# Miniprotein binders against b1l550, part 48

Target 1, 279 residues: b1l550
Amino acid sequence: MRLPEELLERARDIHSEAPSHRIKLDRVGSFGLKVPVEFKGFLLLAEADVWVSLPEGRRGVDLSRQVEAIYELSNPPKDPFSLCREAAISLLEKLNYADSSGVSIRFDAPLQDGESLKYYGVEISSIASDEIINKIRVEILGMTACPCTAELIRAYKSSEIAATHTQRSLGILEVSTKAEHPDPDKLASIIERAMSSPLRTYTKRPDEGGLVIRSLSNARLAEDVVREMIHLFLEEFGHLPEDTHILAAVRSMESVHMHDIYAERSFSLDEIRKEISSH

## First folded at step 6 (miniprotein)

Design Dl1
Fold by ESMFold2-Fast, scan of step 6:
Structure Dl1 (fold): chain B 279 residues (1-279), chain A 94 residues (1-94)
Amino acid sequence: as target 1 above (279 residues)
Amino acid sequence: GEIRVTVEIEKDGKRIRFEYTFTSPEELEKALKEIEKIIRRKGADRVRITVEASSEEEAERLADELRELAERLGYDEIEVTREGNRFTVEAERE
């Protein structure tokens, strides 16, 4: 049953009423929306969160306008970066009581892997106020090999290729910038190049053996991987504004331990350049 | 070869700013199409686009492209200012 629209003339406007307590809220919105996006030739199902700030004098947010904002911009499906930025701006425009708005979009991105595909995690956001801040987080699995155990085994029995333990490691790059979102494929590439070797969806035995030998010949601590990721990031994206903030991290799922090893570094481009140039 | 673009959009007294940095002309062309979509979608009252180019010749070319963009978007008051390698296009709808 659909109620008569004339009832809207008689009903209280709850959202515009004064709240029980005069407290500003930072993020109020619709979370977990399913949205189609077009990413590098693929039609993908993404998950989106949309929100706005709520002033201390207003009881609630018009949630239907939030959903309308993102859905009207998602038909036909478009790239998630444009959708993210445009929806954040649209929210701030449609909900004029808000001081800020934000949109976050999450999906698994396909990456060519020989004759097959593999996937890496992408989360992007845009937060709009009197300026727009774009954020992207990329996570991809790779392989690391322990240099400490390799050296110990080499000392015990000389070998051309050091034997050591290998494990899956999760590499993370997160970038917050006033410039456009960095290309996630380039971020994923940086992470994989910093690892001992990449991981694959499908391998034949000769290719699998080669991957293992590559990893063993390029043994790296989690600390080494983070430093290499930062070095490679600066080579590729050093042109971004100096107040761009980056998080580089690695979580190594150590095959010889019941626990993981974690290493990270957060920095702005201005900070890291001053640090590197100090020597 | 770094090109920096700043876009400021104003609608109903609210201002929103975006910054883009490019190292290739192809990336810039793609960004200009996106900027056009954003401006058209918002129905902005006033727009200011500032570009820093690698040369005066490149700046002149980009200024012409942005002026044409503002004209296509229906802005009736368009002003272009240039200072060496930097130029600003200000457009407003009366």
Scores: ipSAE 0.000, ipTM 0.397, lowest interface PAE 11.3, mean pLDDT 82

Design Dl2
Fold by ESMFold2-Fast, scan of step 6:
Structure Dl2 (fold): chain B 279 residues (1-279), chain A 94 residues (1-94)
Amino acid sequence: as target 1 above (279 residues)
Amino acid sequence: GEIRVTVEIEKDGKRIRFEYTFTSPEELEKALKEIELIIRRKGADRVRITVEASSEEEAERLADELRELAERLGYDEIEVTREGNRFTVEAERE
């Protein structure tokens, strides 16, 4: 049921009114929207958040205009990177009281793995003001094997391959830059190469054995994984602007503990280059 | 036949010994990456690796690979000793 549009002429314009308290808000928007996107040949249902800044003299944001902005750009479905950037710009154009706008899009990215698929997590955002800043976060599971326990087992007895505990570890790379979003497949590849071994959706017994042997032969601390991720990132993406900010992290779900181990490093490209060159 | 590899690492006057047994040269070649990581991680001042294989040719080939490994790890004094099917690679940092 639809009420007559003539009622809008009699209703107060609540959003344009002065608020109870003259306080600026950083983010006001529509969160948890479902949006179709096209990603590398796949049609996916992504989750999106859209927001704008709200000045101290305005009571509310026109939420219907936010939803219109992103849905107009999502039909037909397009790549989530272009959608993210274009929607952030459109929000600023449509909502002239805002100083800044932002769009965040989250989805599971499919990755071909033999005859099956595996997935890694992607979250991208674009924040528009006087300039546009693009951010991407990639998370993928891999396997790590403990080198400390491996050494103890080697000291205890001779073995073909040192026995040690293995566990699932979550690798995280987050990049914030004025350049275009980095390719998430390349970020996922960096994370997997830094691990003791990748994980798979489907394995047969011989393949499973090989995966375990690979992990045991490449035992790494969480700290080792983070350092390797940074090294590999600089090889692939060292060309990005010097003010590009990166977070590299790993969360190891330790099989011998009731808690996880976590290691991280945040840095700008300018900062890390100076640090590495001093050694 | 059986391939026996003994790795002896010395750092700050402490000695640690590891023994491995493989049934093929291919298994050992894949394990050489593991041995490399152990040596790098411990930062050993002196390393002694002994390989004993079923044939002299097999042991000699493996000893060459271990010498190349010691060179890649930055050891400046490398000595290879041979006794039939047994080869020992000793490496030190001055």
Scores: ipSAE 0.000, ipTM 0.058, lowest interface PAE 28.2, mean pLDDT 80

Design Dl3
Fold by ESMFold2-Fast, scan of step 6:
Structure Dl3 (fold): chain B 279 residues (1-279), chain A 94 residues (1-94)
Amino acid sequence: as target 1 above (279 residues)
Amino acid sequence: GEIRVTVEIEKDGKRIRFEYTFTSPEELEKALKEIEYIIRRKGADRVRITVEASSEEEAERLADELRELAERLGYDEIEVTREGNRFTVEAERE
């Protein structure tokens, strides 16, 4: 059943009414939308959030127009970066009372790993106002090996390869920029190269042994991994605008402790270049 | 070489700005398609595109491509200005 159209003639326009309290809201929108995207030859089901700012004098947001904005642009499926930016712009066009709009899209990105696939996490956003700001966050697991314990074991019974504990570590790179979104595969590659070794979806015994030996021969503290990620990021993406902001972090799930070790650094490109040149 | 492109579009008092940096022809092709789509979608009355490259020849070539894009999009008044290796394409429709 559908309600009679003539009821609209008598119904109040709730959204346009004055609110009970004149308070601006920063983000009002539709969260957890499922949207298909095309990413590097893969058709993926992504999760999207869309929002706008709400002025102090307006009670509500036109939620149907938010859903319309992203779904109109997602058929046929397109790359999530273009979808994110175009939907944010469309929201400002459709909702003229808003000062800003935003779109966030998250998905697991496939990455070829020998004859198998592995996955890493991607979250992108675009926030539009009188300018557009693009943000991307990439998370991928790798392996780290403790250099401190390696040195103690080497001192105890000297050998070319010291025994030490290894663990999974989560590497994180987040970039906020007025330029286009960085390529997430390149960000994932930076994280993996900073680790003691990458992780694999499938290994046979000889390959597993090689991975462990690689990790042991390249033992790194969480602090070492973050510094290496920053170094590699500057080599690959140092051309971005000077006001680009980066977060580099690692969370090491220490196999000998009941707790994790965490290291991070936030910086702008302008800040980090001045810091490096001064030392 | 490295190329920087800044796009500013205006419609009904709203301004939107984008910035792109390219190092490969594939990246450039994708960005040009996106720029075209944004301009069409916005229905902009005025567009200003600034190109800056390490090579003057590359910047001039890209400015010519952007001028042709503005013509295809139906802009009536197109002006290209140059300052060293920086080219600005300004387009308006009446």
Scores: ipSAE 0.000, ipTM 0.285, lowest interface PAE 15.6, mean pLDDT 81

Design Dl4
Fold by ESMFold2-Fast, scan of step 6:
Structure Dl4 (fold): chain B 279 residues (1-279), chain A 94 residues (1-94)
Amino acid sequence: as target 1 above (279 residues)
Amino acid sequence: GEIRVTVEIEKDGKRIRFEYTFTSPEELEKALKEIEWIIRRKGADRVRITVEASSEEEAERLADELRELAERLGYDEIEVTREGNRFTVEAERE
């Protein structure tokens, strides 16, 4: 049912009124929107949040304009990176009282895994003001094997192949930059290459044995994985602006402990280059 | 080699700046389409695009493409300036 448009002449514009308290709000918007996106040939259902800053003198935000901004750009479905940046810019255009806008898009990205697919987590955002800041977070599971226990078992039995405990570890790379979003497949690849071995969606016995042997032969501490991730990141993405900020982290779900082990490092490209050059 | 593109658009006294950094022609084509969409959508009164590449020839070629883009978008005042391997395309609509 649709109410008569004549009522608009009589109704108060609540959003334009003065608020009860003159306080600025950092993020006001529509959260949890379902949006179709096209990612590397796949049509995926993504979840989006859109927001703007709200000045101290304005009571509310025009939510319908926020939904228009993202939905007009999602038909036909487009890549989530362009959608993210373009929607953030469109929000500032449609809501002229805002000093900043932002868009965040989350989805599970398919990644080729032999004859099958596996999935990793992606969250991207674009925040627009006097400049645009693009952020991407990639999370993917891999396997780590303990080198300390491996060394003890090797010493005990004098074997070429030492037994040790293995566990799933979550690798995390987060990048914030004024340049375009980095390719998430490349970030996922960096994480997997830094691990003792990657995980597979489907494995037959011989391939499963191979992964186990690889992890045992490539035992790594969480600290080792983070350092390798940083090294590989610099090889692939060292061309990004020097004020680009990166978080590299690993959370290892230790199979022999009731708790997890966590290692991380945050840095800017300028900072890390100076540190490495001093060594 | 590495290519850096900085885009500054201005409408009603409000300025937005964003950057692209890439190493492949495919990434460049995608960036140019997005730059065109942003400028067209914003309806900017003035646009300033700066191109910087490891090669002067690459930077000049890209600057020419951006000049043509400004012409297609209806800007009538277009100026290209050079500082070494850095080219700036400034466009204004009368």
Scores: ipSAE 0.012, ipTM 0.552, lowest interface PAE 8.3, mean pLDDT 83

Design Dl5
Fold by ESMFold2-Fast, scan of step 6:
Structure Dl5 (fold): chain B 279 residues (1-279), chain A 94 residues (1-94)
Amino acid sequence: as target 1 above (279 residues)
Amino acid sequence: GEIRVTVEIEKDGKRIRFEYTFTSPEELEKALKEIEAIIRRKGADRVRITVEASSEEEAERLADELRELAERLGYDEIEVTREGNRFTVEAERE
């Protein structure tokens, strides 16, 4: 059952009316949309949010035009970075009352692991106004080994390889920049290299033993991992604009505790260079 | 070497600015295609693209490619200016 089209001429245009309270809203939109994207040869189902700012004198946004904007650009599927940026720009063009727009896209990125695949989390966004700010967040699990317990065990017995507890740790790198989104595979690589060892989807016993020995021989505190991530980030992405903002963090799921250990540092490229040069 | 590209596009008085910083020819080619797509979709009245490269010759070559792109997109007033190793291509429709 469809209502007659002539009713559109008689109905009030609710969205264009004055609101009950003249308050500007920062983000109004369609959240949790499912969109296909093409990422490095894979067709993935991503989740997207699209939004615009709403001025104080307008009651609502045209949600159908928001959905049209992203779906028109997602068929055929394209890479999520171009989709994110182009859709944010398209939203401002389609919704002339908005002074800013944004698009966020989330997916699990496949990463080749021998004959198998492993996955890491990616969230990207583009926020458009008089400039475009691109943001990317990468999360990947790795392994850490405790250097404190390793030292106690080494002191207790003479051994070249000390026993210690190991645990899964979540590494996080988030970058906000006026430049294009950094390559997420490179961010994931930085995180894994900062850890005691990476994790694998599939191992046979000899490979598993090697991974454990590598971790034990490269024991690191969460604080060590964050500092190494920052060092490696600067080597790979130090060319980004000076006002680029970075968050580096590690959440270690300690196997000997009922709680997690967390370490983080937020900084701009300008800030961190001045800090390093002061030593 | 490192290449920086800054793009400013304007339509009906609204301006959007974004930047690219990269080192590989593949990244550059992808960025140029994205820039073209954005300009076409927006139907921009004015476009200002600034390129800066470690090589003066490379920056000038890229500026020439962008000037040709502006011509293909139908802009009738195109100006290229140089400030050291920075080249700016400004294009607008009448």
Scores: ipSAE 0.000, ipTM 0.366, lowest interface PAE 12.7, mean pLDDT 82

Design Dl6
Fold by ESMFold2-Fast, scan of step 6:
Structure Dl6 (fold): chain B 279 residues (1-279), chain A 94 residues (1-94)
Amino acid sequence: as target 1 above (279 residues)
Amino acid sequence: GEIRVTVEIEKDGKRIRFEYTFTSPEELEKALKEIEMIIRRKGADRVRITVEASSEEEAERLADELRELAERLGYDEIEVTREGNRFTVEAERE
């Protein structure tokens, strides 16, 4: 069933009316849209949010135009980076009362893991106004081993034993830039290389033993992992604009505690270079 | 070496700016297609594209491709400005 289209002639245009209170809203939009994307040869189901700013004198946003904008650009499926940027620009064009627009796309990215695949989290966004700001957040699990307990056990036994507790740690890299989105596989690689060892989907017993020995031989504090992530990021992405902003963080799910350990640092490329060069 | 492209598009007083950095011909081709699509969708009145490369020959070649793109998009007034290995293509419709 559909109502007669003639009713549109008699109905008030609610969205164009003055609101009860003259307050600007920063983000009004359609959230949790399912969209297909093409990522490195994979067809994935992603989740998208689309929004625009709403001026203080307008009651509502035309939500149907928002959905139309992203769906027009997602058929056929394309890479999520181009979709994100193009949809944000399209939204600003279609909804001329808006000062800014944004699109966020989330998905689990496949990563080759021996004979199988593992997955890491990706969230990208593009915010369009007088300029375009691109943001990407990558989260991947790895393993860390405690160097403090390793040293205590070595001292206690007066031996070369490097026994210590290990745990899953979540590594996070978030980048905000006026340049293109960084390659998420490279960000995931940086995180994994900063850890004591990566995690695997499947290992045979000899390989599993090797990963454990690797992690024990490469024991790192959460603080060590964050610093190494920053170092590796600068090696790979130091060419980005100097006003690029980065968040590097690690949440260690400590196997010997009822709580987690967290370490983070946010910085701009300009800021971190000056800090490093001062020493 | 590396090629840096800065794009500024303007319509009805609203401006959007974004940057690309790339080293491969495939990345360049993808960027040019994306730039074209964005300009067409926005219906930009004015476009300013700045390219900077390690060699003057490479930058000039890219600037020529961008000038042709602006012509194909229907811009009437196109100006190309050079400062060493930096080229700026400014296009306006009317």
Scores: ipSAE 0.006, ipTM 0.415, lowest interface PAE 11.1, mean pLDDT 82

Design Dm1
Fold by ESMFold2-Fast, scan of step 6:
Structure Dm1 (fold): chain B 279 residues (1-279), chain A 94 residues (1-94)
Amino acid sequence: as target 1 above (279 residues)
Amino acid sequence: GEIRVTVEIEKDGKRIRFEYTFTSPEELEKALKEIERLIRRKGADRVRITVEASSEEEAERLADELRELAERLGYDEIEVTREGNRFTVEAERE
């Protein structure tokens, strides 16, 4: 059922009216949109949020124009980074009352894993105003092994590889920058290399044994993982602008405890370089 | 070496700026295509692109490519200015 279009000519333009209270809103938009994206040869279904700022003198945002902005740019499907940046710019063009716009896109990224694939989480955003700020968050599971228990068992057994508990750990790298989004595969690689070992989608017993031995030979605290992630990040992405902000974190789902262990550090490139350069 | 590109797009009194940093030719090629798409979609009245590279020769070559891009996009007034290893291409439609 479709109502007569003549009603649109008679109806009040609610969005353009003065609001009940003259208060500026930071983010008003359409959240949870499904959009196709093309990522490194894969066609994926992503989830997107789009928003704009709303000035104190305007009651509402034209939400249909927000949806049109991202859907127009997603056909044909393109890489999510270009889509994110272009849609944020398009929103400012289409909605001239807005001071800023933003787009976020979330998807599970495929990563080659032997003869199969594994997946890691990616969330990107672009926030446009008189400049564009690009943000990316990558989350991937790996394995950690407890060095404390390993050391006790090594002392007891006098062996080179000590028995210890292992667990899944979630590694997180988040980068906010005025430069283009960092390559998420490189961020995922940094996280995996910081862990005791990566996880696999599929393993046969010999390969599974190898992962366990690797993990036991490379036991790491959550604190060790975060520091290594930062070190590896600086090696790969130290060329980014000095005001680039990074969050490095790990959540270890401790197999011998009822609780998790969490470690994080947030910093700008300027801050971390000064810290490392002192003593 | 490292190449830094800053793009400013202006239309109807609104200005948008974004920056790119490149360490490989593949990254540069992708960014140039993206910049071209954004300028075309925006229909910008004015664009200002600043390129800075580790060598003057590299920066000048990229500035020439950007000037050609501005010409292909139909900009009437194109000015290229140099400040050491930094080149700025300003293009305007009247």
Scores: ipSAE 0.006, ipTM 0.425, lowest interface PAE 10.6, mean pLDDT 81

Design Dm2
Fold by ESMFold2-Fast, scan of step 6:
Structure Dm2 (fold): chain B 279 residues (1-279), chain A 94 residues (1-94)
Amino acid sequence: as target 1 above (279 residues)
Amino acid sequence: GEIRVTVEIEKDGKRIRFEYTFTSPEELEKALKEIERFIRRKGADRVRITVEASSEEEAERLADELRELAERLGYDEIEVTREGNRFTVEAERE
């Protein structure tokens, strides 16, 4: 049932009214929208959030205009980075009362894994005001092996090869920049190279043995992985603006504990270069 | 070397600025096409594009491409300013 549209002529325009309290709101919008995106030749179902700032004198936001902004730009499906940037700018133009707008898009990205695919998590956003700020977060699982237990067992058995515990670890790289979004495949690659070994969707017995031997021979603390991720990031993306902000983190799902181990570092490019050069 | 492009657009008194950074000519070509489509879609009244490249010759070539882009988009007043290996193309429409 649809109510007669003639009622719109008699109804108050609630959104344009003064609010009960004259307080600015930072983000008001439509969250959890499903949108198709094209990513490196794949059509994926992504989840999007769209928002704008709301001034102190206005009661509400026109939510239908927000949904129109992202939907008209998502048909036909396009790459999520262009969609994110263009939708944020479109929101700001369509909703002239807003000082800022934002769009966030989340999806699982396919990555070639032999003759199969594996997936890693991607979340991107663009926030538009007098500048546009682009943010990307990549999460991918890898394997770590404990060097402390390895060394203890080596000493005990006098062996060149020591047993140690291995576990799945989640690597995280988040980048906020005025430049375009970094390539998530490159961020995922940095994370995997920093780990003791990558994980696979499917392996045969000889290949599984190889991954285990690789991880045991390349034992790393969560702290080691974070430092390596930062080092590799600077080699690949050190050209980004100096005010670019990065979060590098690892969450190790310790096989010998009921709890996880976590290590992180956040920094700007300006900050980290000064730190490295000072010692 | 590294190529940095800063795009500033103005429409109906609203100003938006964003940056692109490239290490390859192929990435730059794709970005220039994206910039062109974006400006056309938005119908910006004023556009300012700044290019910085590691070589003066490359920066000048890119500035020429951006000037041609502004002409194709129908901008009436186009000014190109140079400071070393940094070129700025400013374009305004009626």
Scores: ipSAE 0.000, ipTM 0.461, lowest interface PAE 10.9, mean pLDDT 82

Design Dm3
Fold by ESMFold2-Fast, scan of step 6:
Structure Dm3 (fold): chain B 279 residues (1-279), chain A 94 residues (1-94)
Amino acid sequence: as target 1 above (279 residues)
Amino acid sequence: GEIRVTVEIEKDGKRIRFEYTFTSPEELEKALKEIERMIRRKGADRVRITVEASSEEEAERLADELRELAERLGYDEIEVTREGNRFTVEAERE
């Protein structure tokens, strides 16, 4: 059912009215939108949030114009980085009362793994004002093995490769920069290389045995993984602007405990370079 | 009356920094107990706490309370430095 357009001439423009209280709002928008994106040859259905700042003197945001902004740019489907950046800019152009705008897009990124696919989580955002800040967060599962228990078992059995508990660990890299979004495949690779071993969607027994032996031979604390991720990140992305901010984190789902272990470090490129050079 | 407290805890070369802003004595007291528990749990070798308040008298009282806390936690070398309404308590062992 569609009401006659003649009613719009008599209805109040609620959004343009003064609010009950003259308070600015930082983010007002449409959240949980489904948008198609093209990512490295794949057509994916991503989830998007779009928002703008709302000034103290305006009651509401034109939600229909927010949806128009992102959907117009998503047809035909394009890469999520360009969509994110362009939609944030378009929101400011279409909603002239806003001081800032933002767009976030989330999806599971496919990664070729032999004859199968594996997946890692990606969330990107672009926040536009007088400049644009781009953020990307990559999450991927890997395997870690406990070095403490490994040493006890090694001493007990006099074995070259000690038995120890292994667990799934979630590696996280988040980058905020005025430059373009870093390549998520490279961020995922950094996380996997920092782990005791990567995980796979499909394995045969010899391959599975190889991953286990690799993990046991490369036992690492969550703290070790975070430090290695930072080291590898600086090797690959040390060319980014000095005010680029990074979060490196690991959440280890400990197989011998009812709880997880978590380790993280946040830093700017300028801060970490000074820290490393002073030690 | 806004009170700002900065806490820096160091153990085996690892530093952790926290910053707190309080508007009431009750909020501050709960935070100090949490800070005490964290220092004990970490077994910190060095602790540096900076207090800044709008009132010099209030900042001095809080600095004295923090010095007593450091003594209670078993630190051997405790130094209090003053600059206006800012007081820094540094505590170190061994």
Scores: ipSAE 0.000, ipTM 0.070, lowest interface PAE 24.8, mean pLDDT 79

Design Dm4
Fold by ESMFold2-Fast, scan of step 6:
Structure Dm4 (fold): chain B 279 residues (1-279), chain A 94 residues (1-94)
Amino acid sequence: as target 1 above (279 residues)
Amino acid sequence: GEIRVTVEIEKDGKRIRFEYTFTSPEELEKALKEIERYIRRKGADRVRITVEASSEEEAERLADELRELAERLGYDEIEVTREGNRFTVEAERE
């Protein structure tokens, strides 16, 4: 059904009316939009959220203009970083009552894995106001092996190859910066290099044996992985603005426990440089 | 060397700021082309670009490129100010 267009001329503009309570809202928008993006030669289906701030004197937002902002820029599909930044800016231009706007885009990123592909999680955002802040979060699974149990078993058996429990661990790097979004493949690489070994989508028995031996030979605590991720991040991305904020975290799904182990550190580049140099 | 760029765009009373840190002039060129496309599509009343480079010669060269960019975008008042290795190009329409 389509209502007669002449009704639009009679309808009140509800969104521009005063609200029942003069309260500012931080984020009002369209969430869970499906958008195509081009990522490193792949056409992917991503999920997007778009929002703006709503002043205390306005009852609602123009949702159709929010959807227009991202869809105009997503046809033809483009890289999700440019889409994210450009859409956030477009939202401020289209919605003159807003003090800030934001866009987030989530997708599973393909990563070359020997002869196959594996996937890792990416969420990016851009928040525009008097400045633009770009945020990226990368999550990828890897393997860790317990060094404590390895040492106990080595002492018991006097073996050159330490036996210990291994488990899947989720590595997380989140970066918030005024600079461009960091390359997610580089962030994923940092996480995998910090782990005891990466995980594979597809392995044959000899390769699987090699992966296990690598993990056992490179046993690491969750705390070790977080510190190594930070070290590797500073080597690759130490050139970012000093007020760049980073979260590095690992969640280890411990095979010998009914619970997980979690380790994290949040810091700014300015903070971590002072910490490393002070003592 | 390290290059720092701050871009401020104003349209209809709203101001948006971008900050970049680059290790190469090629990376900077890509970012500036992206900003140029945005300004051409949407329009902007005023643009302020601040560039800081490891050397005075590099910063001066980049400031000249930015002045030319402002001229190509049709801004009629362009002012360049310098303080050491930092150059600011301000452009606006009257």
Scores: ipSAE 0.000, ipTM 0.258, lowest interface PAE 17.1, mean pLDDT 81

